# VH-VL binders against q8ixk2r445to577: the designs that were tried, part 149

Target 1, 133 residues: q8ixk2r445to577
Amino acid sequence: FFGMLQNKGLTDYCFDYNPPDENQIVGHQVILYLCHGMGQNQFFEYTSQKEIRYNTHQPEGCIAVEAGMDTLIMHLCEETAPENQKFILQEDGSLFHEQSKKCVQAARKESSDSFVPLLRDCTNSDHQKWFFK
Below, E stands for the ipSAE of ESMFold2; O stands for the ipSAE of OpenDDE; V2 stands for 0.75 times the mean of E and O plus 0.25 times the DockQ between their complexes.

## First folded at step 7 (VH-VL)

Design yd3 (framework fv_axatilimab)
Fold by ESMFold2-Fast, scan of step 7:
Structure yd3 (fold): chain C 133 residues (1-133), chain A 123 residues (1-123), chain B 107 residues (1-107)
Amino acid sequence: as target 1 above (133 residues)
Amino acid sequence: EVTLKESGPALVKPTQTLTLTCTFSGFSLSTRGVGVGWIRQPPGKALEWLANIYWNDDKYYNPSLKNRLTISKDTSKNQVVLTMTNMDPVDTATYYCARLKYYGSGRYGMDVWGQGTMVTVSS
Amino acid sequence: DIQMTQSPSSLSASVGDRVTITCLASQSIRSYLAWYQQKPGKAPKLLIYAASSLQSGVPSRFSGSGSGTDYTLTISSLQPEDFATYYCQQSYSTPYTFGGGTKVEIK
């Protein structure tokens, strides 16, 4: 699957990766931003290894969650996907992070006017449901 | 309406530290996709980018200034502060702050600028 | 660092002329380029972002084009208020570098 990874509950918001330096893409937090429909920094690939790849740039980035953390961070993709980079996109639209046994949720952090994808206990909330567009 | 205004000393002696404050209104630096940058322009010369600070507190500096720069924000005061150490006469310039706006496609532009403040470095 | 080279450094033109300014990047910047206008004693004004997108409120006689390393700002019919210095800037990689500027002077 390729495309913009959009939230079912917050239909105007998409996964977005906007590092200030496109030659150094590792280490920044993945955000949610208004969907613009132009691909680019909102264009992601879901792979057979259960990775969410940022493949607009080289080397390719893969979304990861570090141990004990709830934020989604960009790492370099590896030949064999490590466990912290694996997300199961379920038939109901849930993104299940297998290593932590938590789900990706559109959630507020720092400011009530801003959303980020965070790991949370799995619920049936539309804020935990995602689809490629 | 969005406005930004620079403030700080007009005269600085060599080796001293310069502190500039950018005070803004009409937007919040906690809003996603917004940042504030500092740019300078020596008399009669081209623009030179100095530093950016973003809504998420990410900071980027021009490496040619050899770790002389520190940028910080106070979101409750709508202020961004730039500190530059070890001032030299070649640092004489008009200093601007500007809003960085994210245009969705992963590209930023500086859409509103302050009026600029002239800083002269001389004994 | 990505170097931005503008040409020409200055030009003389008359009202009604088509003016073209070029900006060359030392590596591909994938349209992460903005154009600014600066009048004497004033702060720069954003004209174009993302290489070709016109900023709100900027007259349609201004246009940007290009990709990769080669970018152009065009003023289709120069007006008296357009006599200024124009700068390109890349925001692809830090440091965000400006071109040397192109001064558009009255002939």
Scores: ipSAE 0.247, ipTM 0.741, lowest interface PAE 3.8, mean pLDDT 88

Design yd4 (framework fv_axatilimab; at its last look DockQ between E and O 0.05; V2 from the best seeds 0.00; counts 0 for: pae E 12.0 > 2, placed apart)
Fold by OpenDDE, look of step 8:
Structure yd4 (fold): chain C 133 residues (1-133), chain A 123 residues (1-123), chain B 107 residues (1-107)
Amino acid sequence: as target 1 above (133 residues)
Amino acid sequence: EVTLKESGPALVKPTQTLTLTCTFSGFSLSTRGVGVGWIRQPPGKALEWLANIYWNDDKYYNPSLKNRLTISKDTSKNQVVLTMTNMDPVDTATYYCARLKYYGSGRYGMDVWGQGTMVTVSS
Amino acid sequence: DIQMTQSPSSLSASVGDRVTITCLASQSIKSYLAWYQQKPGKAPKLLIYAASSLQSGVPSRFSGSGSGTDYTLTISSLQPEDFATYYCQQSYSTPYTFGGGTKVEIK
């Protein structure tokens, strides 16, 4: 699966990554932004290694969850996907993080009008449903 | 001042379940990024990581012991509990709890440790 | 699992000596490496985090370096209070594994 990763509940919002420096793509938080279909910042791939890759740059980036955190951060992809980079996109649209056993939820960023994907306890909320478009 | 203290039985019989409690002060497990980890050390041996629990109730276990370990927290009491089933003499060790402090970019350190509690498994 | 190999397992040194301890990871841990000091009968103490960052309150004679799979703890001038066992620990992936330790003894 590849393309825009769009949220069901938070209508018209997609995964978005826009690092300040194109030559340094790791270490920043993945956010949600209005889906625009222009690729680049909103182009992701779900791989057979259960990675969510941001592969518009070399080296390729992979979304990771850092220990003790609930945000999605861009790390470098590795030959063998590390445990904190493994996700399961389930048939019902839920995006499950294997290591934390939590689901990715579209949420409002604290003290902000912006939105971000956060790890939360898995529910049946449409805000935890995702699909590639 | 941040402090942690382990409590539990000093002696456990083989096959019994060990329950250890870590009581801490000077910080809260409601604080984002904060966690508590358990580490053990057999006499004269190296350190072995057992489990972590974080503010958001994320739990991580040593796979070699995962089926025997359960970690939980009571934020209101500033306590973390570790249970370990089917104890064996090989599990004799000093057990430590430590605070996990987040330093950004996925990096953290066990910056404050309890004094440790010695647990002997013997019939 | 990521294996952490420390060397040497033990060393003898004198006050004022430069001491170097090495930690080798079985795969890249990308600077997710901490160093601890442990004295007999005491809990470990954090010295270095993120491979090269000095923990608050730790003397500047301690330093950490390295990248990828190879990391080093250096004590520039050994002091009497530095005789202890030192451990490296990776936090790159679970399980968070420790090295076998290096005992620094008085010569």
Scores: ipSAE 0.294, ipTM 0.802, lowest interface PAE 1.5, mean pLDDT 94
Fold by ESMFold2-Fast, scan of step 7:
Structure yd4 (fold): chain C 133 residues (1-133), chain A 123 residues (1-123), chain B 107 residues (1-107)
Amino acid sequence: as target 1 above (133 residues)
Amino acid sequence: EVTLKESGPALVKPTQTLTLTCTFSGFSLSTRGVGVGWIRQPPGKALEWLANIYWNDDKYYNPSLKNRLTISKDTSKNQVVLTMTNMDPVDTATYYCARLKYYGSGRYGMDVWGQGTMVTVSS
Amino acid sequence: DIQMTQSPSSLSASVGDRVTITCLASQSIKSYLAWYQQKPGKAPKLLIYAASSLQSGVPSRFSGSGSGTDYTLTISSLQPEDFATYYCQQSYSTPYTFGGGTKVEIK
């Protein structure tokens, strides 16, 4: 699968990666932004190693969640995907992070007025359902 | 209405540390994709970018000044603070803070600026 | 660091003139470019973002174009309030660098 990774509950929003430095793509948080349909910073690839790759840059970036955290950040992809970079896209549209046993949800932190992709306990909410467009 | 305003000392002696505060209203630094940056302009010279801080607390510094600069935010107070150590007369400039707005497709613009605060470094 | 070279450094023009300012990046910046206007004693004002997108509230006589390394700001019919210094800025990579400025003066 590849394309814009869109949320079923927030129907106008897609995964978006907007690092302040396009020559240094590691470490910035993945956000949700209005889907523009043009690819670019919203274009991701889901791989056979269960990675979500940001491959419009060299070297390629892979979405990861660091231990104890709930935010999705960009790391460098590795030859063999580490466990913190593996997301299982399930039949129901859930995006399951196996290492943490949590699902990616369009959610807010307590101090935030905006939705972003965060790890949350798995539910059947449409905010946890994703698809490539 | 979105506003930003700089505050800090107008006069600093060489070797001292400068602390500037940007106080803003009309937006939150918890909004995804938003940031606040600091820019300076010596009298009669071009604009020079100093540092950015983003909604997720990511920080970026001008490498030529990185060992002298620290940026921090207090989202509950709507404030961003910049400190610059070891001030020198060459650091005399008007200092601005500005909002970084994300426009999609990875592109930012500094859409609202403070009025600027003049800092003179003199003995 | 990405260097932004702006030309000319100054120009003299009359009301009604078409004014063109250029900005050259030392490497491709993929349209991560903004244009700012600064009047004497005032803070800069955003005119154009993403190389060609007009900021809300900015008159339509301002336009931006370009790609890769080469960018242009055009004022189609200069007005009295347009006499100012104009700056380009890249936001592709840190440090975010500004051009040296172009001062548009009355003829």
Scores: ipSAE 0.641, ipTM 0.880, lowest interface PAE 1.5, mean pLDDT 91
Fold by ESMFold2, look of step 8:
Structure yd4 (fold): chain C 133 residues (1-133), chain A 123 residues (1-123), chain B 107 residues (1-107)
Amino acid sequence: as target 1 above (133 residues)
Amino acid sequence: EVTLKESGPALVKPTQTLTLTCTFSGFSLSTRGVGVGWIRQPPGKALEWLANIYWNDDKYYNPSLKNRLTISKDTSKNQVVLTMTNMDPVDTATYYCARLKYYGSGRYGMDVWGQGTMVTVSS
Amino acid sequence: DIQMTQSPSSLSASVGDRVTITCLASQSIKSYLAWYQQKPGKAPKLLIYAASSLQSGVPSRFSGSGSGTDYTLTISSLQPEDFATYYCQQSYSTPYTFGGGTKVEIK
């Protein structure tokens, strides 16, 4: 799949990545922003290796979750996907992180009006349902 | 070989609706990362972007013309259709369709253009 | 809207000259910029995408550079087939605006 990764419950919000240095994409947090298709910050690829790739730059970035954390951070993609970069987009729309056994949920950033994707215990909430547009 | 060709009326009267068809070959709009855009160029003037449509049916319009434009696709026929309502003589231009290709990693461009079709708006 | 100011609007040059064309964006476009060549009576042709990446089949005498708001197309040694009008276009934010064009003419 390739396109904008949208949330069902938080309508019209998409995965967004806007690193401060377009030549250094590693180490920054993925956010949620209104789906707009402007620029190239909202285009992601879901690969056969179960990666979510940010491929608007070289080298390509892959979404990861570091051990013990709940935030989605950009890492460099590797030839064989590391366990912390594997997500399963299931038929019901849930986005399951294999290593942590948690699901990606649209959440309000602490003390903010901003939204981010975070790992949470899996539920049937529409805020844990995602689809490519 | 990738080709695009614009078709439609060469002459339109003021207030009429223009319908242009982009027929293409050598690629499919069902392919991820692919789109088709419409651009116009009045005689002797700069290019102006009109609208894009992507493989996933996302549509984007020039805001100055948004209420006048509709873009659609028929993936099975390899066609994209642009309609533009309430034509005026200032809309006289050559109209192009072009393939929008997403190369990944910040690479994005209209890499193949049709030859263009001249549309004149006059009584 | 992001305005693209292209300079010069025209220039005269001889075969073998180095030619430089600039585009200035009204705000940062983060290298989401393409350059097109258009010959009279013809459709535009993509030369450069992502500010500096050369499109397949385009001669290496063409190069692009710049970042932020300031971008440049360079033709290192002008050839007879390079007399044309050149346009930049930003693809960072809709509307995806073009520059006003630069006509490169025989001196």
Scores: ipSAE 0.007, ipTM 0.574, lowest interface PAE 12.0, mean pLDDT 87
ESMFold2 (binder alone), look of step 8: mean pLDDT 94; pTM 0.955

Design yd5 (framework fv_axatilimab; also named y38)
Fold by ESMFold2-Fast, scan of step 10:
Structure yd5 (fold): chain C 133 residues (1-133), chain A 123 residues (1-123), chain B 107 residues (1-107)
Amino acid sequence: as target 1 above (133 residues)
Amino acid sequence: EVTLKESGPALVKPTQTLTLTCTFSGFSLSTRGVGVGWIRQPPGKALEWLANIYWNDDKYYNPSLKNRLTISKDTSKNQVVLTMTNMDPVDTATYYCARLTYYGKGRYGMDVWGQGTMVTVSS
Amino acid sequence: DIQMTQSPSSLSASVGDRVTITCLASQSISRYLAWYQQKPGKAPKLLIYAASSLQSGVPSRFSGSGSGTDYTLTISSLQPEDFATYYCQQSYSTPYTFGGGTKVEIK
């Protein structure tokens, strides 16, 4: 699958990656932003290795969760996907992070009106359900 | 101000289970971005990472030892406990606990360490 | 697993010398690297995090550099208290592996 990765609960919001430094794509947080339908910073690919790839910049980025973090961070893609970069997109739309055994949830960023995807205990919430548009 | 101290048996027999406790002060494991890790060092050898536990109860283990290791925390007691099963003489080492501090953009460092506790595995 | 190869394994130096220690990762670790100092019989001490950021309280004579697979710790003017073993550690991917250590000895 590929396209804009949209949230079922926050219906107007999509995964978005727009690092403040164009020369350093690694280490910045993935955010949620209003879906614009133009691809670009909101275009992601779900791979057979269970990666969520970001191909707008080179080298290709892969979404990861660092140990002890609940935020999704951009990493470099590897030839063999490391466990922290593996997400299972389930039939109900939940995005399960295997290493932590948690689900990606649309959530409000601390002390802000902006939204971010965060790792949370898995529930049957629409805020934890995602689909490619 | 911030201190960590390891405690546990100095001598363990082969096949026994080792339980080590890290007791700390000056910080809380309920604080976002904080964790505690365990590292060991056999006499005269390099450091080897064992396991981490974080403020949100996320646990990570060295895969080479995963089936033998359990890490847990008691936030109210300021303690982290590491359990290692089926001890062998090659597990003889100084065991350290250390605080994990988040520095931003996904990066952590072990900024304060306990003094270490020597564990000898011998019959 | 990411293998960290540290060189040299030991070196002899005098007070005032510039000391350089290198660390090679088996794959790119995107500057997810820390340097630690360990004195005999003591616990390690964090010197540098994120490849080049100096930990609070660490003297400015210590510096880190590098990117991709190749990283360096430099001590610009060695002091008596700097005779120790130095370790690099990657935190890019679990398991978080350490280098073999570099022992800095009195010449």
Scores: ipSAE 0.062, ipTM 0.721, lowest interface PAE 6.3, mean pLDDT 88
ESMFold2-Fast, scan of step 7: ipSAE 0.050; ipTM 0.703

Design yd6 (framework fv_axatilimab)
Fold by ESMFold2-Fast, scan of step 7:
Structure yd6 (fold): chain C 133 residues (1-133), chain A 123 residues (1-123), chain B 107 residues (1-107)
Amino acid sequence: as target 1 above (133 residues)
Amino acid sequence: EVTLKESGPALVKPTQTLTLTCTFSGFSLSTRGVGVGWIRQPPGKALEWLANIYWNDDKYYNPSLKNRLTISKDTSKNQVVLTMTNMDPVDTATYYCARLSYYGSGRYGMDVWGQGTMVTVSS
Amino acid sequence: DIQMTQSPSSLSASVGDRVTITCLASQSISRYLAWYQQKPGKAPKLLIYAASSLQSGVPSRFSGSGSGTDYTLTISSLQPEDFATYYCQQSYKTPYTFGGGTKVEIK
């Protein structure tokens, strides 16, 4: 699958990677933003290695969650996907982060009008359901 | 290198359906992140966006014209077709197709345009 | 719809002049803005994408800046071939609206 990764519960929002410097693709948090339908910074690929890749720039970025954290950040992709970069896209649309045993949920960023994907305990919430558009 | 060319009728009568074809070379609509859009310009007036189609067959239409517009692609023929129903003299314009290309900045631009085709709606 | 207002609608300038064209969006467009140049009888040509990035092959005298709702196109030293109509376009939300155009005329 590839395309814009949209949330079922937060229906107008998509995964978005908008680093402050377009030449620095690593180390920044993945956000949720209004789906604009153009691909670009909202274009992601789900790979057979269970990676969520950002590949509009070179080198390719892969979404990861560091140990003890709940935020999704952009890392460099590896030849063999490390465990912290593996997400199981379930048939029901949930994104299960294999290493932490948690699910990706659309959540409001504290003290702001913005939204971010965060790791949370897995539930049947539509805020934890994702699909490629 | 990369070229696009519009084709279709130069004269359309009121109430008829307009069909325009964009034929391109030097790129493929199977390429991730690429699209083709249609834009028109009435004589002496500003540009107006009509519709976009993307590599994944996603389609976007100008809401003011959505009930009249259909966009489709034939990736194997390198063609995008725009159909507009119920033509009116106010639809007289030069019609352009253009490539939508992703740049390293994370935003699209229409980087290559066809030469345009003039469509006059008159009895 | 997001409305794009360009100012001025026309201007007269001499070769060597610094020219600034502004584009105001009715809401924040997060730098999803492109600038196009159109010469009489010709298709538009992309100059700037992502508000400030220069398209390959476009002379360095063209520059774009801005964020939020306010954007500008600057030509640092106007050349004879720069007399044209310039359009901004937002691609943040459909419909992807153009400004009304700014005609740069020879003085």
Scores: ipSAE 0.006, ipTM 0.556, lowest interface PAE 11.5, mean pLDDT 85

Design yd7 (framework fv_axatilimab)
Fold by ESMFold2-Fast, scan of step 7:
Structure yd7 (fold): chain C 133 residues (1-133), chain A 123 residues (1-123), chain B 107 residues (1-107)
Amino acid sequence: as target 1 above (133 residues)
Amino acid sequence: EVTLKESGPALVKPTQTLTLTCTFSGFSLSTRGVGVGWIRQPPGKALEWLANIYWNDDKYYNPSLKNRLTISKDTSKNQVVLTMTNMDPVDTATYYCARLKYYGSGRYGMDVWGQGTMVTVSS
Amino acid sequence: DIQMTQSPSSLSASVGDRVTITCLASQSISRYLAWYQQKPGKAPKLLIYAASSLQSGVPSRFSGSGSGTDYTLTISSLQPEDFATYYCQQSYSYPYTFGGGTKVEIK
């Protein structure tokens, strides 16, 4: 799958990566922003290695969970995907992080009006359901 | 002020299990993004990372130590415990615990260290 | 595992000298690098995090730079209290790895 990764519960919001320094894409948090339908910073690819790739930069970025955090950040893709970069996109739309056994949920960023994907205990909430558009 | 202090036996015999406790103050392991790591240094040698534990109970171990390591925390006591099985004279080192501080953009640093505790492994 | 190669292993320099220590990662670590200072018989002290950010309370004569696989710690004007061993450390991937250390002796 490839395209814009949209949330079923937070209906108009998509995965978005907009690094403050275009010359270095690694280490910044993945956010949720209004889906604009044009790809660009909202274009991701789900691979057979269970990666979520950010293909608009060279070298390609891969979404990762930083150790000790519940946030998703951008890392460089590796030849063999490390465990912190593996997400199972399930039939029900859940995005399951194998290493932590948690699910990606659309959530409000602490002390902010912005939204971000966070790791949370898996539930049947529409805020944990994702699809490519 | 943030402080960490290691405690445990100074002498261990070969094949025994080492248990070290890190007791800290001035921060909590219930704080999101905070962790505690263990590092050792044999006399006259470089630093070697052993294990990390984080506020959410995520645990990471140095794979070169052949599954000899266990790390755990007691958040209410402000303690982190490291256990290392099957001790060998080559494990003689000063053992440190340190706070893992998140600096944003996925980056950590070990900003405050304990004084270290010397563990000698001999018959 | 990411190998961290630190150069030189030791150096001797005079007060006022500019000292540079290099750290080479076996793969790109995207500036997930810290520098530590360790004085004899003491625990390490964090100097630099995120490759170039100076830790609070550390003198401005210390600076870090680099990207990808190549990183440098610079002491612009060496002082007597800078006698120590310096270590780089990557936190990009587990296991965390340290360089072999650079011992700085002030003449």
Scores: ipSAE 0.270, ipTM 0.782, lowest interface PAE 3.3, mean pLDDT 89

Design yd8 (framework fv_axatilimab)
Fold by ESMFold2-Fast, scan of step 7:
Structure yd8 (fold): chain C 133 residues (1-133), chain A 123 residues (1-123), chain B 107 residues (1-107)
Amino acid sequence: as target 1 above (133 residues)
Amino acid sequence: EVTLKESGPALVKPTQTLTLTCTFSGFSLSTRGVGVGWIRQPPGKALEWLANIYWNDDKYYNPSLKNRLTISKDTSKNQVVLTMTNMDPVDTATYYCARLKYYGSGRYGMDVWGQGTMVTVSS
Amino acid sequence: DIQMTQSPSSLSASVGDRVTITCLASQSISRYLAWYQQKPGKAPKLLIYAASSLQSGVPSRFSGSGSGTDYTLTISSLQPEDFATYYCQQSYSWPYTFGGGTKVEIK
């Protein structure tokens, strides 16, 4: 799969990655923004290795969650996907983070009116349901 | 003010198990994004990372020592405990605990350290 | 494991000198790098996090730079209290690894 990764509960919001420093694409948080339909910084690829790849810039980025964190950040893709970069997109639309055994949920960013994807205990909430457009 | 302090035995015999306690104040290990790590330094050598524990009970161990290490926390007591089995004279080192502080963009730093506790392994 | 190589292992300097310490990672660590200062008999002290961000309370004469595999700690004008051993540390990949240390000695 590839395209814009949208939230079922927030129908108009897509995964979005636009780092402030173009030469330092790694380490910044993935956010949710209104879907613009043009691909670019909202274009992601879900791979057979369970990666969510960002191919808009070189080198290619892969979404990861680090130990002790619940935020999704950009890492460099590796030849064999490490466990912190593996997400299982389930038939019900849940995006399950394999290493933490938690699900990706659309949530408000702390101290902000913005939205971000965060790891939370898995529920049947529409805020935890994702699909590629 | 944030402080951490290590406690445990100063002398350990070969094959025994070492138990070290890190007692801290000025922060809670129930706070999202916070962790405590253990680092050691043999006399005259470089620092070596041992293990981390985080607010959500996620645990990470140095793979070279994983079979010997156990880390746990008691959030209500503000304590983190490291256990290391089968001690050997080469494990003689100063053992430190330190707070892991999240600075954003996935980057952690060990911003406050305990004073360290010297552990000598000898018969 | 990511190997961190510091150079030099030791250097001699005088008060007022500009001191440069380098740290080379065996693979790109994307600025997931911290620098620590350790004085004899004391615990390490965090100086720099995220390769270039100065820790609160650390004098502005300390600065960090670098990207990819190559990182540098600079002390612009060495003070008497700066004679210590300095360590770099990566947190990009498990296990966390430290450099071998650079001892800054009085000339």
Scores: ipSAE 0.029, ipTM 0.685, lowest interface PAE 6.6, mean pLDDT 88

Design yd9 (framework fv_axatilimab)
Fold by ESMFold2-Fast, scan of step 7:
Structure yd9 (fold): chain C 133 residues (1-133), chain A 123 residues (1-123), chain B 107 residues (1-107)
Amino acid sequence: as target 1 above (133 residues)
Amino acid sequence: EVTLKESGPALVKPTQTLTLTCTFSGFSLSTRGVGVGWIRQPPGKALEWLANIYWNDDKYYNPSLKNRLTISKDTSKNQVVLTMTNMDPVDTATYYCARLKYYGSGRYGMDVWGQGTMVTVSS
Amino acid sequence: DIQMTQSPSSLSASVGDRVTITCLASQSISRYLAWYQQKPGKAPKLLIYAASSLQSGVPSRFSGSGSGTDYTLTISSLQPEDFATYYCQQSYSFPYTFGGGTKVEIK
């Protein structure tokens, strides 16, 4: 699957990666932003290795969550996907992070009116349900 | 200043359970990205990682120890506790706790260590 | 598990010498590697994180390099206080694993 990765509960919001410098795609947090339908910073690919890839720039970026963290950050894709880069997109729309055994949830950023995807204990909340558009 | 200190019994009999406490100061386990790990070192041998616990209560264990390990934290007391069941003479080692510090770009280092506590397992 | 192999197991060098210690991972660890110094009877001290980043307070004579499976710790000019055992450690996957250690003895 590929396209804009949209949240079922936070209905107008999509995964968005807007690095401060378009020539530096690694090390920054993935955010949620209003879905604009133009692809670009909101265009992701879900691969057979369970990766969520950002292919707009080279080298390709892959979303990861480090042990002990709950934020999704952009790393370089590797020839074999490491455990921290593996997400299972389930039939109900849950996005399950294999290494931590937690689910990706749309959440409000602290002291802000902006939103980010965060790892949280898995629930059947619509804020944890995602689909490609 | 960040400090960690291990405490627990110096002598354990075979088959008993070991309980070690790491008491720390200068940081909080409620801080995002912070964790505490346990490492051991048998006399004259290399370091062996045992377990990590993080601010969000995520826990990771060395599978070579066959689920003999339990790690827990009490954030209000600034303590992390490691329990190891069915002790054997080969588990004789100095046991260390250390802070896990996130350096960005996804990498952790164990930047401050306790002094270590020697645990001898003998009948 | 990722096996970390250090070479050499021990070495003797003179003050002022350049010392190189190598760490080989059984698979690529993408620079998720730290180096520690351990003096006799003491806890380990972090020297380098992320393969090449020098920990605050560590002398600039220590440096790390490498990528993939091959990593190196270099001491550009050995000092008497550098007598110690050095360990590499990967944090790429669980379990975290350490190398067997390299004992550096001053001649």
Scores: ipSAE 0.171, ipTM 0.761, lowest interface PAE 4.5, mean pLDDT 88

